# Ledger of designs, part 32: VHH binders against Putative methanesulfonate monooxygenase ferredoxin reductase subunit (msmD)

Target 1, 366 residues: Putative methanesulfonate monooxygenase ferredoxin reductase subunit (msmD), of Methylosulfonomonas methylovora (q9x406)
Amino acid sequence: MTSLARADDLAAAPLARENCAVSVETKSGVFGFDCAPGETLLYAGLRHGLTLPHECATGTCGTCRARVMTGEVDVAWEEAPGAARFKRDKGDVLLCQTRAVGDCVLRVPAEVAAKPARHQIPAYRTGLMENIRRLTGDVISFEVALSAPMDFDAGQFVVVEAPGLEGARAYSMVNFTRSADRIELVVKRKPSGGFGDWLFGATAEGAKVKVFGPLGRATFHADEHKNLLMIAGGSGIAGMMSILASAAEADHFRTRKGYLFFGVRTLADGFYLQEFAQRVVEAQGNLEVTLALSHEDPAGADHPDHPGVKLASGMVHEVAGRAMAGRYDDLIAYVAGPPPMVDGALRTLITQGGLSPSAIRYDKFG
Short names: E, the ipSAE of ESMFold2; O, the ipSAE of OpenDDE; V2, 0.75 times the mean of E and O plus 0.25 times the DockQ between their complexes.

## First folded at step 16 (VHH; framework vhh_7aqx_2)

Design i3 (from h5 with D102W; at its last look DockQ between E and O 0.01; V2 from the best seeds 0.00; counts 0 for: pae O 14.4 > 2, placed apart)
Fold by ESMFold2, look of step 16:
Structure i3 (fold): chain B 366 residues (1-366), chain A 123 residues (1-123)
Amino acid sequence: as target 1 above (366 residues)
Amino acid sequence: QVQLQESGGGLVQAGGSLRLSCTTSGFTFSEYAFSWFRQAPGEEREFVGAISYSGGETDYRDSVKGRFTISRDNAKNTFYLQMNSLKTEDTAVYYCAASYYWYEWLPRQYDYWGQGTQVTVSS
């Protein structure tokens, strides 16, 4: 009937039709798991409890590197930015972009445990799209009512797949709640097509979606008793909202200082500002929030409509670097945003701030 | 297989100079960026400085800027750390590391490491 059916058969030939046995050789032992057809090696390993290295799950960062030792795999995005670091090495793949074609063995050059010490084991859930709201011209928030409760740590994210759309995307939780029946997510600036276009359509409210998570290792824990530095651009602010909610629950700022830098282009591009102003009041002088304006010089040092929010001119990592001089003692930094912003922040924190590697947690997203 | 080997470490008096070398094999040298890290006993490995694959960009932690200079010699598959005006706080094991195309600032972002060379700065 159609010649596309034969083309579809050829396009589908690289993928396995049955579960594949996967073995990973790591610095801390050898582990095995089943990988379902079409499932990435990263998600399969994570749902079996393995603490496989990951940050973005979208191919950008390179953290989920592995080497195929035996067997055949399908790499969905060969030119992924995270793979550029090992372009000359043969057999290197990103677990988050790779699916099994048959049984395979990979080497993961990291320590891996059979179960997480602290984070919950990720699981597949379904959910209903609810409370879709436009926050700015290009930023929309939404909630997902989950099929089963989910525990997560502040700073974590989920992967969401919409019905009728190919592919899934990662979004950080804005809220923080134990045994969450609902999660709040935010999305910004999407190209034509895909999830963003679907969200702006009339039929997204009430739609059923697939969810995988919780994911991510850049998490806040009040029992570490550290001062906080949070640097965010774009939708990277979502995880910082979750961190602030968790910190408030723990009354963290009674004894510790917090510094949040949120980078936007202009004053009109800021969002969540009322929430930040409220958090500043609650912290009674121990939380500072600065909106960094890359394309506008503010008229004054305070936001005109949100007095608890400070304003500064410049790129967010440069604003943070200037403001944080002499304030890096006893501190953990959380950085989230587009890769160039995260790289700029990492450079500043390490070369200027002198932070130890263990004091820096970050997520890069595209 | 990929190998990196540091040399040039040793004992030096404060205010003195020392030059470290890192020789490489098992990859195309001109395609890689290189970094120096250091680690004192009981501390984490810390970034010292880096040079891009082309040699056109360098970066340094602020505490060594102006005293340390990184360079590379593609003909010898070697890159260098020239250390001047050494201080006792520069005492550490120095490691070289390699990354394809561009350098990074965190040790966990590197897969290729040398075995380290001891630098001891005495008063």
Scores: ipSAE 0.572, ipTM 0.873, lowest interface PAE 2.3, mean pLDDT 86
Fold by OpenDDE, look of step 16:
Structure i3 (fold): chain B 366 residues (1-366), chain A 123 residues (1-123)
Amino acid sequence: as target 1 above (366 residues)
Amino acid sequence: QVQLQESGGGLVQAGGSLRLSCTTSGFTFSEYAFSWFRQAPGEEREFVGAISYSGGETDYRDSVKGRFTISRDNAKNTFYLQMNSLKTEDTAVYYCAASYYWYEWLPRQYDYWGQGTQVTVSS
C-alpha cells in the first residue's frame, strides 16, 4: 500500500536547491525570510507574512521593485514590462520575477510590516480546474477546487500555474465565501496568451494547477460603511463580482449605494448580466449597474434581456464620469481593467470627482 | 513534444540486478516528480516507487523496499531505477512516469508516460 499523498509537497514549488536566506532592508527596518528553490522573492516574502509592495505580482506593474545589494539572484523574465525602466547594472529587480540563487540582501524602498494588518497571509495550494464555461467568444470562466480552504477578501486575486505553461498568471476571484474550497476565475483570451489559449484550445477540465494567494489590496470591507463605485473593463469585472457578493452577504446595500460600470466593446461582449440583474434586485434600488459599450450604440437605455442593467455608449471611465457627476460623496472607488482604462478612470475620479487617492483601490490587468 | 523513454530492461536471473533509465525531453525536468510503475501479464499497472523534485525524498511499494532505489540526474534529464535482489515476481513491463506534483501513486495522477521496458527475472 502506498502512503497518502502529502498535501504540503503537492503545493510546494520544485525543490531543486536549498533554501536561501534573504534579508530585506526597508524603510521600516530589516526583515528576513527563506526563499525556496525556484520561488520568487516576492512570493517567499509574502508567504512569510511580509507586506512587500506589489500589485500584479506578475511582472507588469513594477510595484515590487527592489535592489539587490549582495548575493546572486536569477531573473526569470528579463523583459518584464514592469522592469522596463530598471537599470540592471544597479541591481534593480522585480521581486515577483527574481529568484534567489544564494543568500542575498535586498533593499526595498517601501514601508513593510512583518504581518499584514487585515489580509490573510498568502500560501501555496493545489487545485483542480472544474466547470469551465465560455461566457463570451473570448471570455471563459472556470472553477478551481482547492486542496485547502482559502480565506480571502473580496477584490483579491490568486496566481495560477499550470503544467506545461510557462509563467504565473494572476486572476481575481469572482466569488466570495469564507473558507472557500472552490474559487471561480475568469480569463479573457489574448493573442499569444498561453493560458487563455490552453483554456480555449483544449479541455482543461480536471487539470491540476498550483495556486498562490490570496493577493492584492484592492479589497472590500463592509465595516468601512462607504458607498461603492466600481469601474471595470474586461476581466477586471471579476473582482467586482466578488465585491458585490461580499457586499450582498454583508447586506451592505441596505444602507449604502453601489454604482457599477462595466466596460465592453459591444452588447454581445457583455457577461454576468444575469448576475447583475439579480444583484440589482437584491439591493432594492441601491445598486446601479451600467454596461458601457465602447464600440456600439445601444438601442435603448436598458439592456433588452436584463432589466435593471443600464446601457451607455462610450468608454467606461467616461460613462462613469458622466453618470457620477455630483455623486462622489462617501465613496470608495474600485477600478480594475486594462492599464489605459484604469489610468483614465483614475484621472476622472481624481480630477473630476475630487476623490482622494486613498479612496481609490485599483488593479491593472495587462 | 514530451517524451519519456525507458532503457535497461532485459533478462536476469533471480538474485541479479538491473538498472533502468528513463530519459526525458519536452518539459522542464526539475519541475516534475518521477515514478516507476510496472505491469505484469494479466495484472493491473502498479506503483513501484517515486522520487521528488530535488531527489531528497523517495517512496516505494513495500515489496520492493530495500531492494529498489530511484535516483535522478537533473543535468541529464534522466532518472533511474536500480533493482537489486530481483525476484521472479518482479517480472513485468516497467514504465516511467512524470507528475507535476509530488507523492502521487495512481496512474491517473501522472501527466506523462514512457512506452515501457520488459524486465524478466528467471528462476
Scores: ipSAE 0.000, ipTM 0.255, lowest interface PAE 14.4, mean pLDDT 89
ESMFold2 (binder alone), look of step 16: mean pLDDT 80; pTM 0.818

Design i4 (from h5 with T28D E57Y; at its last look DockQ between E and O 0.23; V2 from the best seeds 0.00; counts 0 for: loop humanness VH .161 < .165, pae O 7.5 > 2, grease 25.4 > 24.2, placed apart)
Fold by OpenDDE, look of step 16:
Structure i4 (fold): chain B 366 residues (1-366), chain A 123 residues (1-123)
Amino acid sequence: as target 1 above (366 residues)
Amino acid sequence: QVQLQESGGGLVQAGGSLRLSCTTSGFDFSEYAFSWFRQAPGEEREFVGAISYSGGYTDYRDSVKGRFTISRDNAKNTFYLQMNSLKTEDTAVYYCAASYYDYEWLPRQYDYWGQGTQVTVSS
């Protein structure tokens, strides 16, 4: 009768009732900040201005890795994909999924500054959900009227918390404007996605949400004077739209080239097609947009309803690889979408395209 | 001071074998994952293979799978790249790298690097 050792219910450490003092040991020195009850260590550090490493800020990428040296913490999502390669037994955690229960000391194996050099310090805001519209069968766009204007760089995202829904979700801004009082976001509905379902409900319009941002480092800067390669899948197109808007504002395509590859399953799954067509016209031949169809063969090389949008068959990273052969000079690549797509694209760009990893900026969306 | 030093490179005929070593100092060897990268002339540095900090997991580039093997010896603070059935396309400078957590396939994600050792495979 081998007594099945009852997996001791590791009693979820009680949430802190007060602010916790957090000390972070980094490659650049030691920093300190306060973490509010229920706040993640990443968000707490970021709002204090620390340049803590992060990409998705939602538990997927693993970039916000740290080791808890002393103190008690609570991990909200133990099985987060980003933590899969961590030494959990040694106290490794994702900052974006970890809350302080008491004062704690962390080690972050990265260079960190007390303030960002270029990006805005993220902050908490509230917002109202407005202008919810369906773009496709499974893609919804919506606006958030923010409680305070937000400055952000094109390519950044915000984290949104909706009422009655657990967890925070990251969404890239679709629009670009200085001191934005409204941001446009896009979400792809997933079968298990509570937020997507909520957006389709009648209660989402006018709902008050919590917003944290701007976040992310996959940003566009016109002063870099580089050609732009953008590879997007699904909702990853959002950040690319923002980049295109910012590039247009900066008249970037007067002197630089842009290449956008947008991966969808079928022609019917395409969205923002009118916007693409407009951007192509505005760029006067210096922007190429290709819709890559992974599950349909296009009847022709051009979109039938949107002149200037090209069509291709295949996975978006493969389509991009073929199309970009020999055209990687003076280029920064932006990649956004599902993790497998991003990984595929990164490999293609580095191994086939010969791009330096430093020339690639990416966001993985779960 | 952290040091990674590659050795074992050289000239070899196609179909031959080489064993590269990376000897490390200045950090806790047991805490790090290790990887090999290579860079051919005019090409970007590319991931070759990796071994986890525990040694329980290895990963390889597709083009070297079945031919290359990575191992580690914690007692010697050294990890290895056994290269068999070498091809002319394997010609490159080979670099060893260390990562504090687990291995990564992007060079920018590694903490420490060796100086590299030349591997030349002749036809």
Scores: ipSAE 0.017, ipTM 0.277, lowest interface PAE 7.5, mean pLDDT 89
Fold by ESMFold2, look of step 16:
Structure i4 (fold): chain B 366 residues (1-366), chain A 123 residues (1-123)
Amino acid sequence: as target 1 above (366 residues)
Amino acid sequence: QVQLQESGGGLVQAGGSLRLSCTTSGFDFSEYAFSWFRQAPGEEREFVGAISYSGGYTDYRDSVKGRFTISRDNAKNTFYLQMNSLKTEDTAVYYCAASYYDYEWLPRQYDYWGQGTQVTVSS
């Protein structure tokens, strides 16, 4: 996943010189935390163990919305896409784009818990960029060797700030391991993607970056004992790779089914295909993987070089809807990708599939 | 402040019809999309249907498509759910919800809700 948020928009306002006391009034109680100078309210609350609402954490989705009740705040990105429907005169803000100027109180219209069991508490780290590889013409993978080990749940992401580039960018972890010394990330170049450009044409290998995470609530947990539906577009596939790795560790597909739909434009745009084929073999018939081609009609139903990977023509949410008709029993759906793809998938799963809202986890990114 | 209030619920025989209303205040009605959700005992609140801010687009849960119709009256700041050919499985508390410009499919994506009105469909 990538974001439009900028690192400079996270910088301290010149008026904030000390930690500020922040109180959040939520549907489940009132919680307090300290916010450091220049720190966003979202990241401060998350690193104190609060399960504040977020999806993208970078300003595009709107999920981290809150209302300032008392005190003054600094809004770093006034025109953030996630704030498009906000009532600014009533104090509506995005927690991920807002810094405290002084002590403040906000209302968060969500259930929030403090340090629930098994909650992965985010932290600031540094890391070194390593193993940068081009996967396709517009997709590159890389690893970050972390300054301290990180625990994360499959489906989570980090935000990364590269030296000399404006804005932090969100990337879902591709790998899964406990106490990770390194994380694997993937970037799809966008027309306005400064970080993607830096990776493609810069001396990024060995560069030091800032990392905050783990972030995200659209997570896989094998002890829920559910069949899996995974629908991804673009770099949204990264979190699905992490989910598959976690499921393999838990031997999840011994008793449960999995269905992965990965949307790309053409056959040449597919990546991770060898890994998918291997996961299909490991699952012994309980994992199905489909590459959905929006701009190409495949010659056959199977990938020519990866027979365990199926091919279909169409937008990924439509392909998934057709394939999954009547097959939604006892499952959790994970959806990740650009907002139009995620909206299409949510519509399909709810209106046609009839899935319970609690059975759908998703992550929108720009 | 923002208020949404459902009305028109009640007891109805299977095969019958009901019309629910949701009256709104405290915001510019013409800028909002509206949705109906329902919740049966022991179940989660589920999407029933939605109407765009312009009234030009509607969407429905497949199980109610062709039986239920959503409409809006911007002059009265009210939107409606016409329920025809009611079945016992339509028994639920019905909620109206509002979203700026775009309608949504999941309850957790909505901040503005009515208090609910009971619809009971008897055999």
Scores: ipSAE 0.422, ipTM 0.816, lowest interface PAE 3.4, mean pLDDT 86
ESMFold2 (binder alone), look of step 16: mean pLDDT 83; pTM 0.847

Design i5 (from h5 with T28E D59S; at its last look DockQ between E and O 0.83; V2 from the best seeds 0.00; counts 0 for: loop humanness VH .161 < .165, pae E 3.5 > 2)
Fold by ESMFold2, look of step 16:
Structure i5 (fold): chain B 366 residues (1-366), chain A 123 residues (1-123)
Amino acid sequence: as target 1 above (366 residues)
Amino acid sequence: QVQLQESGGGLVQAGGSLRLSCTTSGFEFSEYAFSWFRQAPGEEREFVGAISYSGGETSYRDSVKGRFTISRDNAKNTFYLQMNSLKTEDTAVYYCAASYYDYEWLPRQYDYWGQGTQVTVSS
């Protein structure tokens, strides 16, 4: 869990009152940037154009691991899953969960570049919550009308912070457009999900939120001219919707094949099914979509209400592995979802499928 | 200063065996997961097998499963690859790699690499 803004109503550790000078010692050199009061070290570095290591940006994956060498920091989420094995006496922190108290120096065990040619350097924006809709019993879609246009690639995500809630969460864009004035996001409600609970509240429509992004490197580019494999669990399906929209814009499936595997517990938990069916029709036989049911054995191989959507029993990575045997020619795989699902999918693609590492793109979050 | 050093490579007849070692220094060995990768000329480095930081889980590429065994010895800061029933297609440079986290399958997910050791399997 990260915070994009100071929470005045919560008891918190002392934070810096002025910008702090932060230095990161990396495998490729030493870089400096200013970190604003209350800002996480990850977001400060990213908005200064540094390619600091990250995947989830919200505390789950551990990719943004660093070590404090000098100076004092404030760790917002000490029990973050990505920090579960940290030995606290060594100064290990997650950049996405850490704020400066004063000037500090950190070691980052990764190669880092400054101001690379990127589609868009991440930036803070505000936005207004609009068009909140319940898609299933536990899935809500909503839009954010952005304070400034955002350019993003299909597959990217943002981090959103709601007013009065500590922590921010990553949400992949569902839509795709250039210079977007609006983004569409989807949330699966978790048992202790404060953001999901807030979305059901009477004050969410029209509320002002903070947004940081675009983030993520698992992006689709039609000019690479590859067949597509998409494997998604949970809200990870959102980025696949963006990829399908970008592919449709480029008429990609006129000459290329696509395979989408979406993991849900039961048939009733499926969403976006009409959209998938439409994309299958548009692709004229070149796109296959399978809903993988982890907690239900389907009565037949086809969805009863959405022709063109296939059904299979099993965990999504296992379903994909069985279905994709012999189908990896000239292909890029996109994998998105909770870390255990992504790990299982990567293992399947590498150990069984023999897919080249350069052909695999992924996001772990949730 | 982290160092990984492979040893034990060489020329062997098909059907034979070799044992590769990876000796490490400069970090706490027991905190790291380890993997072997291999690279034939003109190919990308490919995953061969991995062992978790606890030693409790191992994973293998299907083409080597049952023939190769990965192990670690925390007392010696050393990671091993026992290769049995070698085939000519196992010819490659073998690299050891270390990652702070378990369940890493791609070369770019590994923090530290050895320099590689040649394994050549003749027919």
Scores: ipSAE 0.377, ipTM 0.756, lowest interface PAE 3.5, mean pLDDT 86
Fold by OpenDDE, look of step 16:
Structure i5 (fold): chain B 366 residues (1-366), chain A 123 residues (1-123)
Amino acid sequence: as target 1 above (366 residues)
Amino acid sequence: QVQLQESGGGLVQAGGSLRLSCTTSGFEFSEYAFSWFRQAPGEEREFVGAISYSGGETSYRDSVKGRFTISRDNAKNTFYLQMNSLKTEDTAVYYCAASYYDYEWLPRQYDYWGQGTQVTVSS
């Protein structure tokens, strides 16, 4: 009768009832901030103005890695992809998935500043879900009417928490405006994604959500006066739309060139095609848009219904690499999409294109 | 304390060879991917090549492909950059770097860095 040792239900550490004092040891020095009950360490630090390292801020990328030196913490998502290689026994955690249970000391192996140099300090807002529309079979666009205006840089994203759904989800702004009362977001429905399913439901319209942001560093600035290379896959196109809008507002393409590569599986999976066509016209020949089809061969070089949108066969990073050969001068590259696509694009840009690290800005979306 | 120390740099004639070593301490060597970067005067630090944590994958910039090879010795906590057929354009300070997840393409993504070693290729 081999007594199956009952795996001791590691009782989830109780959530803090009060604010916790957090100390963060970084390469730049030691910083302190308060963490509210239920708040993640990353968001708490960020809202206090610390430039803590992060990319997705939702447990996927692993960029917000830290080590708990002292104190008790609670990890909201133990199986987060970004933590897959962590040695849990050493106290490694994702800041975006970890909550303080008591006062704690963290070590973050990054340079950190007390205040962002260019970006707005992120904050909590509420919002109402509005104008939910289907763009494709698996892509949905929606607006969030914010409780307070938000300033953001084109290319940034927000984290949204929906009622009844666990976890935070990161979405890039599609639109660009100063002091935005409304933001437009896009989501690709995943088979296991509760948020996508919720958006398709009748209860999503008018629902109240929590919003945290703006976040992200892959931002566009017209004053840099650089050509733009944009490589996007799937929902990664959202940030590129914002960049295009901001560039248009700044009349950027009067004197600079833009190249947008948007990767989809088939022609039918394309969206924002009318918007692309319009942007191409507005740019008076200085913006090129290519839809890369990974699972279909286009019948022609141009989209049949949207003049000015080019078609190409292949993975988007490969299509971009071929098209941009010899044209990497004086540009900033923006890359957004699934991690494999982003990695492929980065490899192409750095190893083949010879772009400097400072010329590349990216977001990996899980 | 985490340490990365480069060695093997120096002056070499064009067409010559050098082998750089990066000796590490203070962390579990087998868990990290490793990369070499270089920085020429007045230029940004650029990716040269990398080896995965498993050692099964390597990547190089196009300009060094076929000439440079990266390897690792887990028993010695050391990884290497073999540089053959060196060119004047290869002159730079070479840095070794460690990444906890996988090798990354951008310097900002690495956790630890060496102090660098000067490589000078004369014509």
Scores: ipSAE 0.455, ipTM 0.758, lowest interface PAE 1.1, mean pLDDT 90
ESMFold2 (binder alone), look of step 16: mean pLDDT 84; pTM 0.847

